# VHH binders against Methanogenesis regulatory histidine kinase FilI (filI): the designs that were tried, part 9

Target 1, 167 residues: Methanogenesis regulatory histidine kinase FilI (filI), of Methanothrix harundinacea (e5kk10r474to640)
Amino acid sequence: RDRLLSASAAASYSLLVNYDIDQIIIDVLQLLGEAVEADRAYIFENQTVDGEVLMSQRYEWTKGEVEPQINNPVLQSLPYHPDSSTFYEIISRGRPYVGLVKDLPESERAYLAPQGIVSILIVPIFVEDRLWGFIGFDDCHRERFWSNGEISVLQVAAGSIGGAFIR

## First folded at step 4 (VHH)

Design b13 (framework vhh_sonelokimab_d1)
Fold by ESMFold2-Fast, scan of step 4:
Structure b13 (fold): chain B 167 residues (1-167), chain A 122 residues (1-122)
Amino acid sequence: as target 1 above (167 residues)
Amino acid sequence: DVQLVESGGGLVQPGGSLRLSCAASGFTFSKYAVGWFRQAPGKEREFIGAISWSGGSTYYAVSEKGRFTISRDNSKNTLYLQMNSLRPEDTAVYYCARSPYYYDSSGYLDYWGQGTLVTVSS
């Protein structure tokens, strides 16, 4: 579909011509989220505290009737649980993390299932070749097969977002 | 060393059935999504189906849904493809492949088997 390619191009252009990312990032998330028909689109940022990498949600767009998670305290300073989960292993290698929440490890299901998420797609964001964080997409209604075409376009968009954060 | 070894291919009559196996070694099989692909003579490799690391989710190419069933046995480190109602058009080399994705094995595959030939002919 050309819809997602068009949305990704518009998002990349917006990130390029706007200096203050905080003013445009929600619109970028909405463009991408609507194009993939997601219920949420969001960005988590990594922070290193006492040698441990923690993730925190920084930005969120939500569609309609799903509960926003931006004020959920569980999603602030959250560990990746690398000993019990492949999540960090996968995204730190620049690969997307994708699946049905019911099939994910218990460490991830514990915080994803209470959010009403049925299917999830996480795409890592790199800044200067280091894992800065990630962009995520939730479907809270249906089991989704996220195509390689969709994932590839969203990876390009994640690169554009990473480029904007380095600015 | 990561290895995937397919077996179970052979000659079968149209309308017949075959069960293919893929034996995995050199990695923790239960942590990876795995899938089946095929390549017919003179054609590009095409996706058949994938199964999540737990076996809780299966995904099929639209054209194969209903005739082929993918399954796995994590205790045996083995992936299976049950093929029913075979047609001459199913003649191909069948490959298993590993993916770090939980259910999308059609891309970002990091290891492939050597393949097993399936010939559907009278």
Scores: ipSAE 0.006, ipTM 0.287, lowest interface PAE 9.8, mean pLDDT 83

Design b14 (framework vhh_surovatamig_d1)
Fold by ESMFold2-Fast, scan of step 4:
Structure b14 (fold): chain B 167 residues (1-167), chain A 122 residues (1-122)
Amino acid sequence: as target 1 above (167 residues)
Amino acid sequence: EVQLVESGGGLVQPGGSLRLSCAASGFTFSKYAMSWVRQAPGKGLEWVATISWSGGSTDYVDSVKGRFTISRDNAKKSLYLQMNSLRAEDTAVYYCARSDYYYETSGYLDYRGQGTLVTVSS
């Protein structure tokens, strides 16, 4: 889509010309989230603690009156549950994870369903070939599939975000 | 809770045809891409074919292009594989599989069924 491609280009430019990502990342999330008509756009960062990879939410943009999740303690130091979910397997291979929350494994539904999420899209963020974390988009109103074109544009944006974190 | 049940396998002569079916339950079938994957005796899993959630897009491994046709009936929550011009090398257990994303499912399957055996020999 031309509109989403323009939003992605603007986001990538903002990330390129600003050395302090903390100053612009919420605006980047808003730009991308609005372009895909999402209810939330957010970034999770991975941390390794005693050999286990845990994910924590670091940044969030929410649309209008949608309940923010940035202060939800369940979304801090959260394990990936590789024995009950393909989530980590999919994103660690550099692929997007997309689905309807009602159809996801119990380990993922337990923390996603309370957030009111109906449809989810996760795009991995890599830094120096390491899975740094991911950017996510929630739809809290509709069951939808994200098009290949939308996902491809968002993967380019995720690469730009990864490049900004390497600084 | 997610269940995929394959049927339609059996013994067939080279050059023959079989139609495999997969009955899905426990999830919103119409919103997921679906695939067929197979495992030949003593070999690893091989992706065979994928169909998008709407049925509007299909993809196949080169060795079956022109011989196999993947299709779906969202109202019946069923996936199909029409296999024509079968060869001895098509002998395998065939699995119905669900994907976490809709356009490229090779290696990215989240659930698959118990499988149905297809044997191509005289």
Scores: ipSAE 0.013, ipTM 0.304, lowest interface PAE 7.9, mean pLDDT 83

Design b15 (framework vhh_7ubx_2)
Fold by ESMFold2-Fast, scan of step 4:
Structure b15 (fold): chain B 167 residues (1-167), chain A 121 residues (1-121)
Amino acid sequence: as target 1 above (167 residues)
Amino acid sequence: QVQLVESGGGLVQPGGSLRLSCAASGFTFSKYAMTWVRQAPGKGPEWIATIWSGGSTMRDDSTKGRFTISRDNAKNTLYLQMTSLKPEDTALYYCARSPYYYETSGYLDYRGPGTQVTVSS
């Protein structure tokens, strides 16, 4: 898959040569999202408030025909609910979260299904050894699973993004 | 404590059938995708099928016509129905708590000790 490898290389280069990642992160998300044929690519950042870890959407690229979620208030300060959801357990161990939204637990479906998401891929972002957040990819049209090769490339890209947030 | 215990393996003649079971405990079974993996002597693990919490499945092309994955959430049990068994199906069969369709154990969270299936005449 030359397209995704080329996109990953271009994304890594952009992250290396630019000091302010806010200026280039949407272009990075577009490069990766288009390469994996996603309808959305986005980044959520974790924040701790009164001892609770919450996730908030920080950046988003969307393919033109899908509704952007960047202004969706449900996706700001959203709790993980580790006792009722497998999501935090999986990504906190550095593993990707993959599935068809129709088959995910109700705790995840409640906020994913209203977004029109059919298939989802979440790759965690670590800064040093802390779960900083994640990069996500939505398919709003097809039931699909991303290949091991695609996920591996995206995990490398997530590492590059995490490295840029340290800088 | 997460536990997965496989059963139903044994010796069967070519062309025969077996139904494997995996009893799960220590977690909310209905919330997790479950996977069957096998490992033949001297070979690495090979992914067979995954079933998500809602019942959708993803299956390896080489076995999907002969093997069926299913689950019973009320019994916390995962099943693999195997038909038209071949000598090449001889392996230790594991269940795993994993949403992944991967052929390697690198992304598997928890797996059971396995149940031996031997296909021989």
Scores: ipSAE 0.012, ipTM 0.369, lowest interface PAE 8.1, mean pLDDT 83

Design b2 (framework vhh_vobarilizumab_d1)
Fold by ESMFold2-Fast, scan of step 4:
Structure b2 (fold): chain B 167 residues (1-167), chain A 121 residues (1-121)
Amino acid sequence: as target 1 above (167 residues)
Amino acid sequence: EVQLVESGGGLVQPGGSLRLSCAASGFTFSRYAMAWYRQAPGKGRELVAGIWSGGSTSYADSVKGRFTISRDNAKNTLYLQMNSLRPEDTAVYYCAKSEYYWGTSGYLDYWGQGTLVTVSS
C-alpha cells in the first residue's frame, strides 16, 4: 500500500506538470501497474455515435511476455449495450468493477476470457461529471484479491487522469 | 453456475431465536460481499445485514443488537443469527451476493430462492 501510495503520488504529479498526456500516459500506467503487480494496465475512451455509447482501448502497458491487447479489433468501438449493461451501470455510477473473470456474466466473459484475464479491476474516469472512460488492471496468473485500500488509491489516480484529459 | 441456497426458516414465538444459513457455490465465496435481505408480504425488499469480504458488517436500524451476520469461508456459508424476534420480522429472507469485491451500497447480482420466517404474535 505504501508503494502504491508513492506510485499514485508520482503519477499524479507527472500528470499535473506534463501537459501532453500522450507522452506520459504509458509511464503512468507502468508506475501504477507495477505498484499493484498487474500484468496489464490500460485506458479505454468512450465515444457516443448516433446515441450509442462505445468503448475503445486507447493506451496500454503490459508486463513481460503477456500478450498486448492494444491491436485487438474486438476492443475497438465496442458497445456497452446490451452485452455489458451491468458493467456500464456500475461504472457510470462512479463505482469500481472488480472480479474474477470466471464469476462475471457470460456476455462479459466472452470477450475477457480470450484475453487470458484471471482477475480484473476497472476504475471509471470522469471528466466534468461525464463518464470519459476507464482505467483497468488485469492479473493473468492469480485469482487475486484487490484490497479496499488499493482500490481507493487507484480511484484517486483515476481522478488525476481525468483532470489531465480535461486540459 | 452461481448458486445460493437458504435454509433455517420456520415458525417461532416472539422473543425466540432462529439461525439462517446460505450455502454458496460457483464462485470464490471469500472474495465477495454477502448480504441478507427480507421481504414481508405486500412490501418491497429491504437490506437486513451485510458483510464484506474483510469481515466488516452493517445492519438495518430495526435489527441492530438483535441480529448477527457472519460467514464461514472454509464452508462457503453465510449465516444470520436472529435473536429476540418480533412479529415485524416476519418475512421471506434472501441471501445475496455483490456484483464485485468492493462493498459499496447498491447493486447485488445474485439472489437465492429465500426462506420463510414467521413470528407469531
Scores: ipSAE 0.012, ipTM 0.158, lowest interface PAE 8.6, mean pLDDT 83

Design b3 (framework vhh_vobarilizumab_d1)
Fold by ESMFold2-Fast, scan of step 4:
Structure b3 (fold): chain B 167 residues (1-167), chain A 121 residues (1-121)
Amino acid sequence: as target 1 above (167 residues)
Amino acid sequence: EVQLVESGGGLVQPGGSLRLSCAASGFTFSKYAMAWYRQAPGKGRELVAGIWSGGSTSYADSVKGRFTISRDNAKNTLYLQMNSLRPEDTAVYYCAKSDYYYTVSGYEDYWGQGTLVTVSS
């Protein structure tokens, strides 16, 4: 927890003092990802096309032993599948989405399981009270229990990231 | 109406064992993640153990190897088997229903009344 609190503070400071988010966001993801001992940390951005909300992966940090997903075409313009998944409902209400991939709905397992993800934590990012996207963390090795303390700190970090995207 | 009723708490000596039970009603028990939390005197609530709808379990580092969480979906009952109890395990233990189908997130929508476990000589 102390490590994550320190990493979150450093990430928030970097986001405050740097005006070009593209230059610092991978370092921010690395700080947070390493602090929670994740195998990946990433950001997806929402885009609305013909009335449908689609998600696309924009940024990724990976620990060296896992396959990067930044070039995976399945993770570009991906629908949320609100009729078959609670994912969109949960994060659109400002709640984190957390779980073991094997226990998730088939619509989510179809694209998460091929990535080697065992445990996942998704924290929504809001900009001007709108769901802008989310920050995610993957564990590809362990069934993981994400503590309330970890989730709360990462929610604060997600708020700082949202604040940086406003400017 | 959702109800969670804990039982099995009591006074035990260090090294002893207790089995906590949580009887659940008012929802489809088998589809929700369930958890045991505890609150020691003067401390905040901490997550002790979680069990997902698919049966996967997770434990706080302080209880790994000593506690076992399990569920009986036919009886709508959650259990916590506590072995090798220590004075620092003294707390009120709470059964909690997750508001997620698949995860324990700390955003539980229902809690039991709590059952006191005291570990002392």
Scores: ipSAE 0.012, ipTM 0.342, lowest interface PAE 8.2, mean pLDDT 85

Design b4 (framework vhh_vobarilizumab_d1)
Fold by ESMFold2-Fast, scan of step 4:
Structure b4 (fold): chain B 167 residues (1-167), chain A 121 residues (1-121)
Amino acid sequence: as target 1 above (167 residues)
Amino acid sequence: EVQLVESGGGLVQPGGSLRLSCAASGFTFSRYAMAWYRQAPGKGRELVAGIWSGGSTSYADSVKGRFTISRDNAKNTLYLQMNSLRPEDTAVYYCARSDYYYDLSGYFDYWGQGTLVTVSS
């Protein structure tokens, strides 16, 4: 808890004092990812194309020898699959999306399982009142349940990230 | 693959009892918070009772002291024991899975098709 609170404070300060987010965002993801003992920490950005909301991975930190997903083409311009998944409905309401990959809908499992993800935590990022994207954390080793306290701290961090993306 | 199937509904007289069951499959049942909702004719869905994965329970004021929610993780089954039934308990009862392990607030990602409970003489 102390480690995550300290990491969240350091991340928020870094985001506040640095005007170029691209120079610090990987360090921010590392601070948060290490504090929650994740194997990956990453950010997806939403884009609207022809009235459809698509997600694309923009930033990633990986622990040790875990395979990076930043160059995975499946994770670019990916639709939310609203007809087979509640993922978009959940995060668009400002709620975290958390679970074991084996228990998620097939539409999500199809791209998450090949990445070796066992447990996933997604926290939405809002810019003003719009769902800008999300920050995610993967555990590739354990069937893990993050505490509500951990999620609350990460929601504050997601807010700081959203603030940094305001132009 | 996730399935929730309710059973145990029927006709009962006021003051009587019924036990509803919800058979769950396709997910790690023991890790999810579960709930019973009901929908009376002409009304919206009302949360009746919830049970967290750790066994803590919550009840609507209208049923507290009369209904008991429980779970059998070995059988992947959720139960609602309904005692001292009243005509206003008449509704379709739905089993629901929370979208988050300990969160019964706001969102449920899977629902059963419901079982009808009618309380009348």
Scores: ipSAE 0.013, ipTM 0.331, lowest interface PAE 7.7, mean pLDDT 85

Design b5 (framework vhh_vobarilizumab_d1)
Fold by ESMFold2-Fast, scan of step 4:
Structure b5 (fold): chain B 167 residues (1-167), chain A 121 residues (1-121)
Amino acid sequence: as target 1 above (167 residues)
Amino acid sequence: EVQLVESGGGLVQPGGSLRLSCAASGFTFSKYAMAWYRQAPGKGRELVAGIWSGGSTSYADSVKGRFTISRDNAKNTLYLQMNSLRPEDTAVYYCARSPYYYEVTGYLDYWGQGTLVTVSS
């Protein structure tokens, strides 16, 4: 909506103006997460180790008393299972991944359900046409379907974040 | 575990009708967009019809006015009513689930095994 467009613009300007990304990325996640009324907003970074793509949570913002996952060891060096993962297939093609956690494959449910996530939206982050990682949004209370408008605005924001990580 | 099982294919004469069914299990069927795709021998897969979670539908130009896609959320079943069948409709028909509740033309994350429809003579 109007709030999300304003939040996306503010996030993009913040990323352009500030040199130290680590100092501002939590504020960016808060702006976006609050605008979409999420319970968490976070960024995972990919690393390739011995030919295997692994994801690790690097940044997180949480709403109120929602339990942070930044210290969850399960979310560090976690493999995608790319040969069987619909998640990896979707985001590696630059598409958002949306769904109800209860309907996701068992491999994904195993680490998502313990986090109390009900609905999830993942938007891939590309750097120089490489899948760098992703930005994610959790709803821990509602079965929620993210609108096309929300997804489109968040895809623009993900592009701005990717551009800032090069810098 | 997500499963999509098609049925209702068979041999039919030109001008005839068939109704395909797709029994879905292992997910909240009502919340996902669903589609029928087909693949004729030696050709790529093409979208035949799609239906969003909200009930909006889309059709390939070649089947508009002849085919009707519908869903029964209480039975977790997707249907394709095919009327005025033509020899060029001969193909294996696939039921597919979209990971997007609002579109059926992009990447699809689950496919059934297919059901053969042959329109003869």
Scores: ipSAE 0.006, ipTM 0.339, lowest interface PAE 9.6, mean pLDDT 85

Design b6 (framework vhh_vobarilizumab_d1)
Fold by ESMFold2-Fast, scan of step 4:
Structure b6 (fold): chain B 167 residues (1-167), chain A 121 residues (1-121)
Amino acid sequence: as target 1 above (167 residues)
Amino acid sequence: EVQLVESGGGLVQPGGSLRLSCAASGFTFSKYAMAWYRQAPGKGRELVAGISSGGSTSYADSVKGRFTISRDNAKNTLYLQMNSLRPEDTAVYYCARGEYYWSISGYSDYWGQGTLVTVSS
């Protein structure tokens, strides 16, 4: 717990004092991912193309023996299908998307299960009240519960990341 | 009006068993994920067990093999069977509705008032 609070403070400070996010974002993801004992930590950015909201993985940190997903073409320009997606409905309202992959809707399981994800936590990133994207954490080994305390700390970190993307 | 009412808490000896119940009303129970949380004195609230609308179950590592979560959709009731209880299981136990039918997480939109479980000699 002290580790997560310390990591969150370090990440927020790094984001505040560095003008170029590309220089520090992987280190930020590593700090947060290690603090929550995740196998992956990553950021997806939203783009609107022809009126459709698409998500693309932009940054990733991986712990070790899990396969990186940064070069997975399925995770580039992936549609949310916002009219039918519970995922989009939840995160667009500023709420975390949390659960065991086996219990998620088939629309989400189809791309999450092939990545070997067992438990997932997604925290939305907002820039000036717009859903910019999200930060995610995967556990590929354990069925775990993410506490409200962990989620709250990671929501603060997501806010700091959103602030950095404004600049 | 959504209501969740816990019962079944009490004082039990180490190694004993208790069964908690949660009576739900004011919503279509069968469509929602449900969970049990606990909060020990001076500590934060933690998720101990969850069950999806379809019956898939999940447990915190500290309770795996000892606790069993189940539901009876016909009776709008959630259960937690607690076996091999330890002093560190002492806490107020809360029934909670998952925000969506698939959700088994620490994020819930409705909570019960809680029922106290004390494991002590």
Scores: ipSAE 0.018, ipTM 0.350, lowest interface PAE 6.8, mean pLDDT 85

Design b7 (framework vhh_vobarilizumab_d1)
Fold by ESMFold2-Fast, scan of step 4:
Parts: structure tokens; C-alpha cells; sequence
Structure b7 (fold): chain B 167 residues (1-167), chain A 121 residues (1-121)
């Protein structure tokens, strides 16, 4: 499929020419989410409070059939679970986090399974070599592997998003 | 220390079948997701099929219904049963180990040496 390459190019262009990220980011998430046939596409932002890194969901696009998670209070100021979570270790090293929710550790499954997620792909967003947050994609219907090609295109898109947040 | 050794490739006629094997060592095989990738001459590597630690599977659209991925945790071995082979399936097939959770990001130090499959008359 060439839809994802076209979607990524369109998303990068939108991020380049628009001054207010809040006005365009949902359209960018829709463009990427539809191209990869996801049920949700979203962005989490990290914040450090008293030396602890917390994540909060900031933006979301959903396909109409699935329940939005933007108003889920569990997904605000959520700590990375340092004692058992490999999630932070993986994404802080610039690696995508990919899997079936049912097979993830209890620390991650506890907040992901209630959202109806079957397959998840998380791509980290870096700003000036700091882990700013991440972009995520949920499939609520299919058990699927994400190809290296798909992930590479989405990593480029995540870089464009990170670049826009610098501005 | 991680070792992945593929076998079972060869020359086969269109419509034929082959079974690939990947012998794994140096890690707790049952805990990791495993995948088969392929690289056709002059092209990039593409994911063919994956299997998670729990046994769930996923396939590329081009092979769905024709290929079956499976694992034998007691033998530390990954399999790919390839049926109804087509000339466009000609490629070097690679077995890949992922981190604790499946990761298709292309970390090459997780890859085996590959086994050549040629589908031709």
C-alpha cells in the first residue's frame, strides 16, 4: 500500500506550514490512523514532577466505532512503572513498543486492556534528544504485526511532530 | 550469544510447498515473539508472518491463507509452512528474534543468516 507514504508526506507538510499545532494535530492523527487502518491514533506528552516522569494523553483521533479515551482520567499523569515496566526502557532508547495487549506485562495491561485494545504500536517522539512523549496506534479488532516499513514511515512522522513541538 | 539458524530453503516449482525451520538458542525462546521476514533480490526486507509468545499469529496480506507460522517451545524451533508458492515468493527468508515484546523495528543483530527460496520452473 502507498497510502501510508502519501499520508506521511501530507502530515509532514501540514506540520510545516501551520503555526498552531493544536489546530492541525487531530487531522494529522486521522490521516496517519486511517492510512494504517487503526481504530485510534493519539499523542501522550511526558512531564517530570519531583523527579518522576509522568505521561498524559493530549490528543486523540478515533474511528467512530470505538470509545474515545481522551476523557479517561487514568491516562492523565500516569507514572511509568519503573520496577516492572519494559515500556519506558524500550521507548526511551528510541525503539517502538509493539505487541498484543493480552501478552503485555500486568503493569501495562492494567490500563490498556480496559480500552478494548487488541494490538498496539507506540512510536516515541523526541525533542532535542529528550523523550518528549509518544504517538500511539490501537487496533481494537485485529491481532496484527506492524511491518518494518510501516514503523519506519511512522517514525519519520513522529520526527515531524517532534519538530513542530520545538516551534 | 543469541543464535538463529534457518533451514529448509530450496528450489521449488510454482504451486509447490516448502517448510522452513529456525533453530533458536541463547535466550528463553518461549517468552519472545518470533517472526519470518523475507528479502527479494533488489528489494527491502518485508515482514511475512509473526507469532507472539502466547501463540497468536499475524500474516502479510500477500501470504495469508497460503503460509502458516508455528512454534515448538520444547524444541526452541520456529516454522514456516509455505503452500501454493508463487514466483514472487522468491526471496531469502530470515528468522528474527524480538525483544521481550514483539518489535518489528529492524534491529539486525536479532536476525539469522537466512535461507534461500527460489520458485521457478
Amino acid sequence: as target 1 above (167 residues)
Amino acid sequence: EVQLVESGGGLVQPGGSLRLSCAASGFTFSRYAMAWYRQAPGKGRELVAGIWSGGSTSYADSVKGRFTISRDNAKNTLYLQMNSLRPEDTAVYYCAKTPYYFDTSGYLDYWGQGTLVTVSS
Scores: ipSAE 0.023, ipTM 0.426, lowest interface PAE 7.1, mean pLDDT 83

Design b8 (framework vhh_vobarilizumab_d1)
Fold by ESMFold2-Fast, scan of step 4:
Structure b8 (fold): chain B 167 residues (1-167), chain A 121 residues (1-121)
Amino acid sequence: as target 1 above (167 residues)
Amino acid sequence: EVQLVESGGGLVQPGGSLRLSCAASGFTFSKYAMAWYRQAPGKGRELVAGIYSGGSTSYADSVKGRFTISRDNAKNTLYLQMNSLRPEDTAVYYCARSDYWYETSGYPDYWGQGTLVTVSS
């Protein structure tokens, strides 16, 4: 817990003092991802196009041997499909979405399983009262539970990230 | 009204076995992740085992290989089979429902009242 608390504090400070988020966000994702022993940490941004909410991956940090997904075209302009309504409903309420990929709805498994993800944690990012997007963490090696303590610290970090994106 | 009712607790000798049951009502049981937590005297509540709606399971290191979590969706019942019981397994065991689909750790939205398991000779 000390490691994750320290990482969260360092991330929040970095976001506060740096005016160009694009220059520091990868370092923030690395700090958080390493602290929770994830294989990937990433940020998706929502955009509304013709009345449809679409998600796109904008930032990513990965461990060395894990294949990066930042150039995966499937993860650009991806709709919150009707079969993913539970995912959207949970994160739009400000709650984390946690699970094993093999147990997720087919619409989500279709793009998550090819990435080699075993366990996933998604924490929503709000800007003012709008769901801006989310920060995610992948474990590509083991089935795991994410502790209440880990999730609560990452929710605070997501709030700091949301604050930085308001500019 | 959501209800979770545990049963099967009791006194058992070290090395023995015990099976806990949790009868669920008031919601669509098959759609929720479920878990067993325990609280020993003087300790905080800890996750023992969890099971996702799809059947995937996870266990605390202290019980892995000895305990088995399972569910019977037709009977709306969650089970915990406890083998090779040790005195340190003595605790009140709680059945819990997760508010998040596929989440089995932290943030339970409903708890049972608990059932006491005492491992002693």
Scores: ipSAE 0.011, ipTM 0.249, lowest interface PAE 9.4, mean pLDDT 83

Design b9 (framework vhh_vobarilizumab_d1)
Fold by ESMFold2-Fast, scan of step 4:
Structure b9 (fold): chain B 167 residues (1-167), chain A 120 residues (1-120)
Amino acid sequence: as target 1 above (167 residues)
Amino acid sequence: EVQLVESGGGLVQPGGSLRLSCAASGFTFSKYAMAWYRQAPGKGRELVAGIWSGGSTSYADSVKGRFTISRDNAKNTLYLQMNSLRPEDTAVYYCARSPYYYLSSGYDYWGQGTLVTVSS
């Protein structure tokens, strides 16, 4: 917990003192990802096209042992499948989405399982009052449930990231 | 109206067994993760076992190998099979509903509790 609190403070400070988010966001993802012992940490941005909300992966940090997904074309302009999944409903209400990939709906498993993801944590990013996108964390090795403390600290970090995207 | 009603508590000797049931009504039971919590006298409430909508389970280290959580979606019922009971298991046991299909840090509905006393 001290490690994650320290990482969150360092991430928030980096976001505050650096105006070019593209220069620091990978370092921020690494700080948070390493602190929660994740295999990947990443950010997806939402776009609305013809009234439909689509998600696209924009930033990624990975440990050397797992394959990066930043160049995966399936993860660009991907729909949320709101009629078959609670994912959008949950994160659009400001709640984290947590799961074991094996237990997720088929619409999500179709793109998550090929990435080797075992456990996932998604925390929404709001810019002002709109759902801008989300920050995600993958564990590709073990089934785990993310602690209340971890989720709370990561929600604060997601708020700092949203604040940086406003600037 | 969401309701969770526990039953099956009672007095049992160390090494004995009990099965707790939680009858759920007022919502689509199969769509939610469910959990058993307990609170011993003078202690805080602690998670004992949880079960996801899809059937994946989690257990507190103190009960692993002794307790089994299960669900019957056709009967809208959650179960906790408690074996090899110890005096330290004495507590009021609560059924709780996660607001999601996965286990959460917060629970939105709770049963009234059922008392389990493990004593000679």
Scores: ipSAE 0.000, ipTM 0.159, lowest interface PAE 14.3, mean pLDDT 85

Design c1 (framework vhh_sonelokimab_d1)
Fold by ESMFold2-Fast, scan of step 4:
Structure c1 (fold): chain B 167 residues (1-167), chain A 121 residues (1-121)
Amino acid sequence: as target 1 above (167 residues)
Amino acid sequence: DVQLVESGGGLVQPGGSLRLSCAASGFTFSRYAVGWFRQAPGKEREFIGAISRSGGSTYYAVSEKGRFTISRDNSKNTLYLQMNSLRPEDTAVYYCAATYPWYRSGDYDYWGQGTLVTVSS
């Protein structure tokens, strides 16, 4: 926990003092991902096309032996399927999406299970009042829960990331 | 008009067993992950464990894993906690809680009023 608080502070400072987010965001994801013992940390950005919200993976950090997903075409322009997906309902209300992939609805499990994800934590990123995207953390080895304390710290970090995208 | 009602608490001797029930109404129970929490006097609320929407997966906090079992019956809108080998330190108010669509260690959508379990001779 002290490690996560320190990592969150370092990440927030990096986001504050560096004007080019593309230069530091992978280091920020590594700091947070290592602090929560994740196998991946990543950011998805939303785009609205013909009235539909689509998500695309924009940034990723991975632990050494874990297969990167940054070049996975399935994770580009992916619809939320708001009629069938509980995912959009949860994160659009500002809530974290957390759980074991095996327990998730089939609509979400279909694209998460092939990535080798066992446990997932998604924290929404808002820019002003808009759902800009989200930051995610994967555990590809362990069935685990992310504590409410860890999630709270990561929500503060997500706010700092959102603030940097305004700049 | 969402309601979660715990029952089955009471006084039990050390080494004894209790089965707690949580009856849900006013929402579609089968769409929610549900879990158990407890709070002992003067302590923070502690997560015990949770069960997935279908009942196909259960998750326990490490400290409770061997003595407590969580199950659910979606046809009866009921969640259960089987507690074995009870110890004085298990004395607490036990709460059931529901979250949509899956569990977490806190920040649940709906909470029961709690049922008191006292382990003492």
Scores: ipSAE 0.005, ipTM 0.295, lowest interface PAE 11.1, mean pLDDT 84

